VH-VL binders against q17rb8r558to768. Designs and how they scored, part 28

Target 1, 211 residues: q17rb8r558to768
Amino acid sequence: TAELSHLTKNVPIFVCTMAYPTVPCPLHVFEPRYRLMIRRSIQTGTKQFGMCVSDTQNSFADYGCMLQIRNVHFLPDGRSVVDTVGGKRFRVLKRGMKDGYCTADIEYLEDVKVENEDEIKNLRELHDLVYSQACSWFQNLRDRFRSQILQHFGSMPEREENLQAAPNGPAWCWWLLAVLPVDPRYQLSVLSMKSLKERLTKIQHILTYFS
Short names: E, the ipSAE of ESMFold2; O, the ipSAE of OpenDDE; V2, 0.75 times the mean of E and O plus 0.25 times the DockQ between their complexes.

## First folded at step 14 (VH-VL; framework fv_romlusevimab)

Design y04 (at its last look DockQ between E and O 0.62; V2 from the best seeds 0.00; counts 0 for: pae E 2.5 > 2)
Fold by OpenDDE, look of step 14:
Structure y04 (fold): chain C 211 residues (1-211), chain A 120 residues (1-120), chain B 108 residues (1-108)
Amino acid sequence: as target 1 above (211 residues)
Amino acid sequence: QVQLVQSGSELKKPGASVKVSCKASGYTFENYAMNWVRQAPGQGLEWMGWINTWTGNPTYAQGFTGRFVFSLDTSVSTASLQISSLKAEDTAVYYCARDILGDWDYFDYWGQGTTVTVSS
Amino acid sequence: SYVLTQPPSVSVAPGKTARITCGGNNIGSKSVHWYQQKPGQAPVLVIYYDSKRPSGIPERFSGSNSGNTATLTISGVEAGDEADYYCQVWDSSSDHYVFGGGTKLTVL
């Protein structure tokens, strides 16, 4: 299972929307090529595929997120509802095709750790500040919008004691990025960042705009 | 399809006021910042500032404070630029242009421009 | 204030390659965007984030950015490419969008 999580060659790519680490990504699959892709992912035991947003130049973006299949509901008409959650981020190294759907050779992204004590302190302060801003933003949302977010994405994850424990950083950052009504191009730029500080900074800019 | 449609050309006397409108369609108006860009005859593009379409908060570039006012009518997805106390040097084409958040980015869609001529 | 410098004009024969430069202090660390403006028309985004093409922009348009110079390259230049081209960046120090002075591309 652990070995399967390190799939890097000929990774099936679902070209659709943005996906993020730890964020649920329910899918309604109706296209034959993707139905096939999902079935194969289950049959091979990987139960994973990559999610990338479309790109005008390269068919799909250079960065994406792996999705872990948690559950699949097959419908009588051939469609499926797929319960997935975000896993590792990746950069596309090579693009390919297999039986109608896109594939990619990928490398996984991990945050660069900050080792300097002063930088760690500054990072913590920034993190706490932005988290507070995020909470404030969410609390001030209209009830309808807040309810929609909660229904679709769940509640915002809590703060973590160790900001650098996970290779993708704090989960709440990705949750927030997913729920913020920003252009996918901007979200993609954040997804590609290997610096938590940089992500927090961009997220803060977004929050500032919507506050 | 994203579209920005601006109001028609204006001919004004010095000292008068003008209001240029920019109506957006084909996207969620409040999710994208609106910018204003000026182009004097035979000159280059000059960024005037932007307005936060979510909060309504305007930010003016240096040189465009005082007589220039950005505003919104979100009910009709419209941004407006008002210029008061018009001067001859205000003669230019004025563009509205969309960007993602008002910083760090580019203008992916532009209005067709509004010519404002100030002449005695 | 941050300044972008473009040549006032560039001339190229049909079918040849045009290169329009945009100079700026450490511009390679910034994201550069390019706009095409034909006479009497609004600017059109042709390159964003240094080298990316919007939908509908021909592949013969490309961009690069390194050091102190960003470059818009137009291969196989056509008569229809005759226009003014502007580079643009965001300057974080001043919190301003900055345009270059523009380059008039003439197709001979």
Scores: ipSAE 0.109, ipTM 0.696, lowest interface PAE 2.0, mean pLDDT 92
Fold by ESMFold2, look of step 14:
Structure y04 (fold): chain C 211 residues (1-211), chain A 120 residues (1-120), chain B 108 residues (1-108)
Amino acid sequence: as target 1 above (211 residues)
Amino acid sequence: QVQLVQSGSELKKPGASVKVSCKASGYTFENYAMNWVRQAPGQGLEWMGWINTWTGNPTYAQGFTGRFVFSLDTSVSTASLQISSLKAEDTAVYYCARDILGDWDYFDYWGQGTTVTVSS
Amino acid sequence: SYVLTQPPSVSVAPGKTARITCGGNNIGSKSVHWYQQKPGQAPVLVIYYDSKRPSGIPERFSGSNSGNTATLTISGVEAGDEADYYCQVWDSSSDHYVFGGGTKLTVL
């Protein structure tokens, strides 16, 4: 079980879509290679695999998000319904292959905490402004679109009192990125950020465009 | 496969108007900003402004806030540039160019250009 | 009102290195993008975010940006590289995209 002993080495990679910390990522899997990969993740006890979008030059992107397996339903027709949720973000260091699916050596990412009192105050002011913009955007959506988001993603997470407690920053930021229809390259850029200020600034720009 | 296909070249008299269209395909039109860029004969590229394809709100560069109008028809994924009261100085190639959300990014796809010639 | 300044022309021999400059006040704090335009064609992106290459652009193309100067570098210049080259930024103070005046690269 070499996969279990190396939390950052030869990590199984599902090449499909964008995934984000804390955000559910339901999967409909029919390819034998990915069914094998998921079965192995359960059997080794890790119950997780990396998710990356495809890349024109390198088969898959340089950044991704770990998915934690919640439930798996194997159907008689060969399909699997996999319930996952996003965990840690990562950067790809080295690419590999195993039995038809991709693997990677990875480095995990966390936000860098701001400790200066003036900078913390400015960060909180920015956060509260952008959170209010997000709430307004969501409330002003047409009823059909809002109900579709609620059904698939649930409600926007509540604001957090300690903005820097979670290693990936506030959960509502990732929820918002998951529901907004932005270019994958923009999404990937935001996923890779270790500065909450930079992430909030980019989210503010997105909200302004769609408002 | 992203494509921007512009309407054909135009020959016009001074005082007339022209409408240049730019039809997008291969992506969700409303999720990317559309820019207009002018190039006069023998001259460089000049940014004219952009239109927010989600809201329909145009932004015009300085010098383009009068006779130039950006518009959309989202039902056919088309952005248009209309130039009224044409002058000889409007003779140029006009390009549409896509960017990501108007976010000081680069222009990743360009239309083939539409030549507008204004002469008596 | 932000201005980007490029030399009108640059000549280099085949196989040598061409350097095309783009001058601007504090341009090193901005992201610089470069376009190649051949006669009768639309511009094509060759460098974005100062130094990154889009898919299909050979490694011979590279870029740098610091201080008041950004530079497009083309190593091993070929006849097919003969074109006009434009730098471009977004300027936050005017909220405008700005192009340089262009540089004609001639391969002799």
Scores: ipSAE 0.446, ipTM 0.775, lowest interface PAE 2.5, mean pLDDT 90
ESMFold2 (binder alone), look of step 14: mean pLDDT 95; pTM 0.960

Design y05 (at its last look DockQ between E and O 0.68; V2 from the best seeds 0.00; counts 0 for: pae E 2.3 > 2)
Fold by OpenDDE, look of step 14:
Structure y05 (fold): chain C 211 residues (1-211), chain A 122 residues (1-122), chain B 108 residues (1-108)
Amino acid sequence: as target 1 above (211 residues)
Amino acid sequence: QVQLVQSGSELKKPGASVKVSCKASGYTFENYAMNWVRQAPGQGLEWMGWINTWTGNPTYAQGFTGRFVFSLDTSVSTASLQISSLKAEDTAVYYCARDILGATFDDYFDYWGQGTTVTVSS
Amino acid sequence: SYVLTQPPSVSVAPGKTARITCGGNNIGSKSVHWYQQKPGQAPVLVIYWDSKRPSGIPERFSGSNSGNTATLTISGVEAGDEADYYCQVWDSSSDHYVFGGGTKLTVL
């Protein structure tokens, strides 16, 4: 399982929307190329593929997120509903093609840890502040939007005691990034960041706009 | 397809007021800030400020406070610029431009209106 | 206030490469965007975030940014590239978008 989770060569790439660590990403797969891709992912046992948004320069973005297949429902007409959840972030090193769908050689992204105690303290303060702002923003949303978000993405994850325990940082940040109605290009920039401080800062600015 | 369509040319007398409109289509209006840019004849682009389309809060650049008012009509995805007490030096083309977010960090203007010529002449 | 400096004009023969510079104090630490404005038309985004091209912009257009100078490069210049080009940044100190003075590109 560990070996399969660290696939870095010829990773199948689903070019569609933004995906984020720990965030559910349900897919309705109808294109033959992606049907094939999903089937192969299951057959090979990896049950993973990369998700990237389209890019005007390189077909798909330089950064993406792995999706873990949790469940697949095959429909009689060949379509499938795929239950996936975000895993590791990655940077694209090389692009390829396989039987109609995109592939990539990738490297996984991990946050750079902050070691200085003062910096950690500052990071915690920023984290808590932005979390509070996020909560406020969500609570002030129109009921319709709030309901839609909850239905699609679930509830916002709770704060974590250790901000640096996970290589991708706190889960609530990704949840929030997924639900914020900001341009995918902006979301992508946040996804690519290896500094929690930088992500929090950018997220805070986004929240400020929508508040 | 994203489009910003501005109102037509205006000819005004000094002291009069003008309102330029910018109608957006092809995207969710309130998710992108709207900027206003002025270009005097034969001159360069000058940023006037922006309006938060989510909150309706305007921010004016230095030199564009007082007589300049940004407003929204979200029901029709329209941003407007009103200039009061018009002066000859207000003669220019005025552009609305969509911001990728809201005038911060590395934001840029990815779509522009076609511009509205405002001529102030006695 | 933050100032962006562009040459007033650049001339280039068809098929050659045009380079338009945008100078600014430590501009390399900022994100630079470029706009093309043809006569009588609205500006069009041609480069964003230093080197990214929007959809529909030819590969002939490229951008770089380092130190105190950002550069818009247009390879294989065509007659249709004749226009004014403006660089732009966001200045956090003043909370202003700042445009360069513009460069008129003439295709000889």
Scores: ipSAE 0.724, ipTM 0.877, lowest interface PAE 0.7, mean pLDDT 94
Fold by ESMFold2, look of step 14:
Structure y05 (fold): chain C 211 residues (1-211), chain A 122 residues (1-122), chain B 108 residues (1-108)
Amino acid sequence: as target 1 above (211 residues)
Amino acid sequence: QVQLVQSGSELKKPGASVKVSCKASGYTFENYAMNWVRQAPGQGLEWMGWINTWTGNPTYAQGFTGRFVFSLDTSVSTASLQISSLKAEDTAVYYCARDILGATFDDYFDYWGQGTTVTVSS
Amino acid sequence: SYVLTQPPSVSVAPGKTARITCGGNNIGSKSVHWYQQKPGQAPVLVIYWDSKRPSGIPERFSGSNSGNTATLTISGVEAGDEADYYCQVWDSSSDHYVFGGGTKLTVL
């Protein structure tokens, strides 16, 4: 796509938290390096940067998610509140640095669509089962936990009629992964998956643990 | 840093009971499963089962039903193994080991306790 | 239940490459993890998900998994690598974790 042709080299990387497609990611930006990075993103008109979690072996993880800047609010104390939403997922090909912040050459990820009618049927059955498990899990949460999720992440996205229409698969999967308190290594593993079947299977395992 | 500290070694007679504790620190205890692994003298590692620290539900491997009980005290981030009606065959080192999601595909034990030696002799 | 077979021992000269195998029917379809256990100590994870290295494990440790054999490879073997090594998988039919019998690596 045009985005791949424009933003695959020296992409600025915010090393902080896990981000997911379609999921809002509000940020408080206080470090000078990230203030500079955000200002450049706005001034150049790209209004995007990559989000990766830290990695002890490397400076940041091998996979991440682009964040699209929706709004920036500057505070009197020098901090910025940056309202972002997750976009495309990516794999890191090459790491760099610019003026104190990390950069990367990246390859964008999209789900591989299944075309076989039997596989589509099986995928639908798995999807509906796991979606039902997610709904049951959410309905059985203590009121305090449910309220915290709704306040920070909003409501679970509605199920989608065409499971494979979006290049990252159903939005509810990413919302759910964002709210579940699972280890970042498993979050990152799911983020990197190009198979909706694999993603749903892993989400089912995660839900089973927390149910 | 993640740390699992187990209770001290025990010398017991057959028919007695023992409780091995495993105190966790450096992470959110309820977000990671706790496993128990046995190693008899000169033998390999044997998985005994796990306890879901979020729900409190234990799962026991085949052969560890009845006399082995996994329990939690989440207020002090502690998992415990109780062995009743001790037999000479229970002589082993018992390890607690953390995994990510419990008995699932891809899961593994990233941190281990130092081990607790239980010796059963007359 | 699913069985993992390891050689009971492997001997390797210092500076050479040790290869420790873990045999299992169609083990290439499973995720294999490896643990090092030095005498009198708890096991330590050295490889997970077939080939990933946790923090603090030197690049000399690597792993592979294909067909019916997973292999832990230790290049440039040092005296400090002398230990027992265990492979481990999850078995879907029993819903249990399974360890191999262990391999004693001796550095001669």
Scores: ipSAE 0.537, ipTM 0.815, lowest interface PAE 2.0, mean pLDDT 91
ESMFold2 (binder alone), look of step 14: mean pLDDT 93; pTM 0.952
ESMFold2, look of step 15: ipSAE 0.464; ipTM 0.782
ESMFold2 (binder alone), look of step 15: mean pLDDT 93; pTM 0.952
OpenDDE, look of step 15: ipSAE 0.701; ipTM 0.872

Design y06 (at its last look DockQ between E and O 0.62; V2 from the best seeds 0.00; counts 0 for: pae E 2.4 > 2)
Fold by OpenDDE, look of step 14:
Structure y06 (fold): chain C 211 residues (1-211), chain A 122 residues (1-122), chain B 108 residues (1-108)
Amino acid sequence: as target 1 above (211 residues)
Amino acid sequence: QVQLVQSGSELKKPGASVKVSCKASGYTFENYAMNWVRQAPGQGLEWMGWINTWTGNPTYAQGFTGRFVFSLDTSVSTASLQISSLKAEDTAVYYCARDILGATFDDYFDYWGQGTTVTVSS
Amino acid sequence: SYVLTQPPSVSVAPGKTARITCGGNNIGSKSVHWYQQKPGQAPVLVIYYDSKRPSGIPERFSGSNSGNTATLTISGVEAGDEADYYCQVWDYSSDHYVFGGGTKLTVL
């Protein structure tokens, strides 16, 4: 299973929307090329594919997120409903095609760890501040929007004790990024960051705008 | 399709007021900041400031405080610029421009209105 | 205040390459955006984040940014490229968008 998690060559790419680590990403797959892609993903046992937004210059963005297939429901007409969740972030190294769908050679992204105690302290403070702001923002949303978010993305993850335990940082940051009504191009910039501090800073800016 | 459609040309006397409107369509109005840019005849582009379309909070660039007021009517996805106590030097084309990120300013204007000519003449 | 400096005018023959510069102190550390404005029309984004091209903009348009100079390059210049071009940055010190003075590109 570990070997399958490190797929880096000819990774099938679903070109559609933004995906984020730990964030559920349900898909309704109706295009033949993607139906094929999903089937192959299951057959090969990887049960993974990359998700990227479209790009005007390169067909799809330079950064994306792997999606882990948790469940697939095949419909009689050939369509499928796919339950996926975000895994590792990646950078595209090379683009390709296979039987109508995009592929890529990729490298996985991981956050750069902060080692200095003072920096860690500052990071924690920033983290806690932004988390509080996020909570406040969410609580102040209109009921209908809150309900929609909860229905689609679930509840905001709790704060983590160790901010640097996961290679992608705290899960709530990605949840929040997914639910914030900001342009995908901006979301993409955050996704590509290897600094938790930088992500938190940008997220804070977004929250400020929508507050 | 994203579109910004501005109100028509205006001819005003000094001391009068004018209101330029910018109607947005093809996207969620509240998710993108709206900027205002002035261009005097034969001159370059000058950023006037922006308005937060989510909160309605305006921010004015230096030199555009006092007589200039940004406002919103979110019910019709419209941003407006009002200029009071018009002067001859206010004669210019005024543009609304959408900020692609909305949340930060290290960004660009991906869509522009067609511009509104305001002429102030005695 | 942060200042962007552009040449007032650039002339180029059809089919040749035009280069429009935008000078600024350490502009290479900033994101530079470019706008095209044809006579009597609104500006149009042609380059963003130094070198990225929006949909609908021809590949002839490219951008670079390093040191104290950003450059908009238009290869294979056509008559239709005759316009004013403006560079733009965000100045964090003043919290202002700043435009260059604009460059008139004339196709000979």
Scores: ipSAE 0.582, ipTM 0.839, lowest interface PAE 1.0, mean pLDDT 93
Fold by ESMFold2, look of step 14:
Structure y06 (fold): chain C 211 residues (1-211), chain A 122 residues (1-122), chain B 108 residues (1-108)
Amino acid sequence: as target 1 above (211 residues)
Amino acid sequence: QVQLVQSGSELKKPGASVKVSCKASGYTFENYAMNWVRQAPGQGLEWMGWINTWTGNPTYAQGFTGRFVFSLDTSVSTASLQISSLKAEDTAVYYCARDILGATFDDYFDYWGQGTTVTVSS
Amino acid sequence: SYVLTQPPSVSVAPGKTARITCGGNNIGSKSVHWYQQKPGQAPVLVIYYDSKRPSGIPERFSGSNSGNTATLTISGVEAGDEADYYCQVWDYSSDHYVFGGGTKLTVL
């Protein structure tokens, strides 16, 4: 993880979709530029690249998520099948280009931990409430939607004993954001948040809307 | 290419009913909230409430209960406003406006319908 | 209910800066959105979350919000900016969106 946190200059950027910490992001890659980018990531040993959504003004959004390559299979038909999972979130500081693909200088994001005992208690209460709402929402989904989620993303991650142990907060929050049908601008906004309380509050509002 | 296209203007007598429709295109209708806004002649904008397009549950602003009914036909991506027992003071332009996730998020209205003028005259 | 106060009108010479205010008790703790409405047309979003511009809105439109006043600023005002401008917030105490009364911008 330390080695990953040091990759901040000329980071290769795949401009495609939203990615989230801990969430699998399977890719089918056919463009020569991205096949080259992925091959280089393997050859250099970094085994990671940034994922950002496109942006009208700046070619790609100001926030994204690093993808860690777990497995790659290069096919004779020109496709690459890439198995990735989300790592650290980042903010884009500078944009560049290399051999047809985008690059960026980045700054990694981590949650700001609360230390006040009353705030920790309130955070735990909010977390438990929103987690229960998420479980109820998932249990009450129409069978087709639940099946699609399980096939594409797997089951919801188990709740965590220490809410603030992970730098990006609980994994189930990111899984839920990945599966909920929300506007990409809202997804990007939530990706940029450093407050677990704010993230849980937004998730609660999303769940209320879709329940 | 998001569009909200409202039904045409209406001329009605007091006591009648009117239904204003708002047909959405260019996005997944059920994933975005729909708001209704009234503008009386020469007056400002007045929020009437919203409808949750996923659940079909409406919420009405103070003063818009009873005679005003929000509804949906998700099969044609359409939200509707029905006004019953029309009064002269209901004369206004009625707008539909899209919200990202409804009134619980302090959101803004990113797309508006062109407006439907309802005129109530004896 | 929460009240947003706007001046009824503002006049500004072409090329100068227009400032349209939206007053409210502790409005600086709220997210303020601004809409432009030209005669016979639907409102159009020009600023959201106090200071952000949607795609297609020129950089000469800007916004700020602190204390009891939010301000829409239009620099280099053009004749095409003549319109009514409305501020909007969400009021958590009433669970209502609230619009200001509107400000007519005249470019002379």
Scores: ipSAE 0.423, ipTM 0.769, lowest interface PAE 2.4, mean pLDDT 90
ESMFold2 (binder alone), look of step 14: mean pLDDT 94; pTM 0.955

## First folded at step 15 (VH-VL; framework fv_romlusevimab)

Design k01 (at its last look DockQ between E and O 0.03; V2 from the best seeds 0.00; counts 0 for: pae O 7.7 > 2, placed apart)
Fold by ESMFold2, look of step 15:
Structure k01 (fold): chain C 211 residues (1-211), chain A 122 residues (1-122), chain B 108 residues (1-108)
Amino acid sequence: as target 1 above (211 residues)
Amino acid sequence: QVQLVQSGSELKKPGASVKVSCKASGYTFENYAMNWVRQAPGQGLEWMGWINTWTGNPTYAQGFTGRFVFSLDTSVSTASLQISSLKAEDTAVYYCARDILGADFDDYFDYWGQGTTVTVSS
Amino acid sequence: SYVLTQPPSVSVAPGKTARITCGGNNIGSKSVHWYQQKPGQAPVLVIYYDSKRPSGIPERFSGSNSGNTATLTISGVEAGDEADYYCQVWDSSSDHYVFGGGTKLTVL
């Protein structure tokens, strides 16, 4: 209405869902290939793997997000609950396979910092406006939806003092993208952006549709 | 599977009204915009406007701001186009077409209804 | 408002390549989408964002967009490709979707 790893070669790829920087991504792992991949990550100490959505043309998408393993819990039926959180975004350079799971050579993505004084001022104004819109949208959600979001994703991250300090931009943008009910094609588009202005503009349009 | 199923063809007299319905299935109706497209006999496609399925707010293309009304019934995942005071020049096939988030998002129409022929004659 | 210009018709022999143009002022700065419409049927998306194919569209369909011209290319044309083809953009100045006038592809 109105990150810690510099891993870039043969990165193990979990092909499943969208993941975002700073956002928790709890996983239920039951497939032997992914159990092997997770075990290797823990045993080697890297404790991370890439997450990409499937793609009919290339087996998995050209963009993804690293997941950092925080904890693993085994269930009696052979499944594992893997507690992860999103790290660096990446672009896929070359695809491979290892023991039934996908791998990739990757290039990490970071936002391009804006240095022009007038552009920084405009970026701050846009950020503050969109953040206010996001807060309003969340507070005006139907109670069921808000409760579901809080339970699965936690509270919206607080406003950050330096918009460009983090290499992936403000954390609240990624939290918001994770909870908004938009088509994956839009989510993937936003994930690939290197301009905070473009990302905020796209988020503003999405919020306008749902407000 | 995403489907848009439109109501059957209509034969009407000038001055009457018609309501074309478009029932969506296979996706969350409120998360995708709905567009209406007209095609007069032997002519090309003409975008009529869209309706925000989350808010219910319609937007009409220029030339469609008077006798054309878009509406929703979200309980049955249905968008509707009502045309009042029918004229002979309203004779056309009317399509509903799914959009992701509306015109301002540089989108395309990924799924279309089968079309509803409205014929207005004396 | 923004105008997209398509030739009214294109004729091509079976097995040859058809090229259907969509002209517009600085269309290369816009994303162009293409639809195929057979007689008595609804349009079907065949190319989106200039060059991407939806699932089920043969690889012989391709697209390009630069300058003032976008082009839909159909290689190895078959009789089943006979249809009207429409280009479409979104125009920010009018906040409207705009269709081209359509091109009838004849395989003869």
Scores: ipSAE 0.196, ipTM 0.648, lowest interface PAE 4.6, mean pLDDT 88
Fold by OpenDDE, look of step 15:
Structure k01 (fold): chain C 211 residues (1-211), chain A 122 residues (1-122), chain B 108 residues (1-108)
Amino acid sequence: as target 1 above (211 residues)
Amino acid sequence: QVQLVQSGSELKKPGASVKVSCKASGYTFENYAMNWVRQAPGQGLEWMGWINTWTGNPTYAQGFTGRFVFSLDTSVSTASLQISSLKAEDTAVYYCARDILGADFDDYFDYWGQGTTVTVSS
Amino acid sequence: SYVLTQPPSVSVAPGKTARITCGGNNIGSKSVHWYQQKPGQAPVLVIYYDSKRPSGIPERFSGSNSGNTATLTISGVEAGDEADYYCQVWDSSSDHYVFGGGTKLTVL
């Protein structure tokens, strides 16, 4: 749509934390610049903005995730509680600044599809293996941590029958990436990957490390 | 076509109250914020605040708290400004103005009401 | 509070070019919008986002913004251009819209 096309140019960027496709990302907004950004996002009808982690060299990272605003509560003192969920991943093409907040020209990222039947089979096997490892890891967590994760991120999504149905691959991978206690830089590297196989491989390495 | 039509001129005594209405048409009312701007005789434009037509939340500029109230009637696509305890210094033309964002997420007032003159005199 | 400074008046002969300035601290980093107001009428948007023209506004209206000064330029000034012109910005620090004091353009 025309509206979506506008979201690739001068996209407002919230510089804060990592965001992932399909993963809820609640925000507490108190800075005037971001208050403005949220207000504008709502009034334009787009109800979207980009989320990027801070970068020492470039102000914010080269990759991020769009956030869809589901609900906003404006407080009397000007603060906002924003309910958002992750949408499309993007790569930053150009950085800008407008009225106090960062903007970017972006391009959306999508996974490269695997067409070879043997590769698909191998991918499925890897996927199932890593999923099982993820489940095991989560179940072995202490109750306190498990409860915290569930409260913040919800339950781990179920396995999908078609691994390549969504442009971002299976949702559980992003959920897991969000909850794993790894450095944002590492998470960012996974976010930028356009190969499900590569993401699964990295996730598997992380799980092995924490096992 | 987008139109903002405001209520007619008002003559009030000090201490009275007035309610100025701004009826919107030609677009989806809830998709655009509504601003209020005051202009005293022979003076410049002064932003009073805005109301979010989607959430209904008003925000008042400094100096326009207390006696000034923004409200909505979404059923008739109307924004209203109420001024209570009127003073002589409230004599001005009051404008409603639609707040729109361009493709670059930039705000400007693209449509204005014709203005409502409020005169406060003893 | 953020302040926008405009000259109170500018005079220009017909057919000549008028330039109305709007000064503000680092205004080049903000979005500047311009409004025309003729006597007894409501303001009309003539320039938005520093240099963009709304539909119906003649090409002889242009805008620029850099450093500490935004400028509205009207080439080939006509008698009908006589009006007050206001610049406007949003100040994110105070969370306020800010108008300049306005400039009266007189066509001689």
Scores: ipSAE 0.012, ipTM 0.528, lowest interface PAE 7.7, mean pLDDT 90
ESMFold2 (binder alone), look of step 15: mean pLDDT 94; pTM 0.954

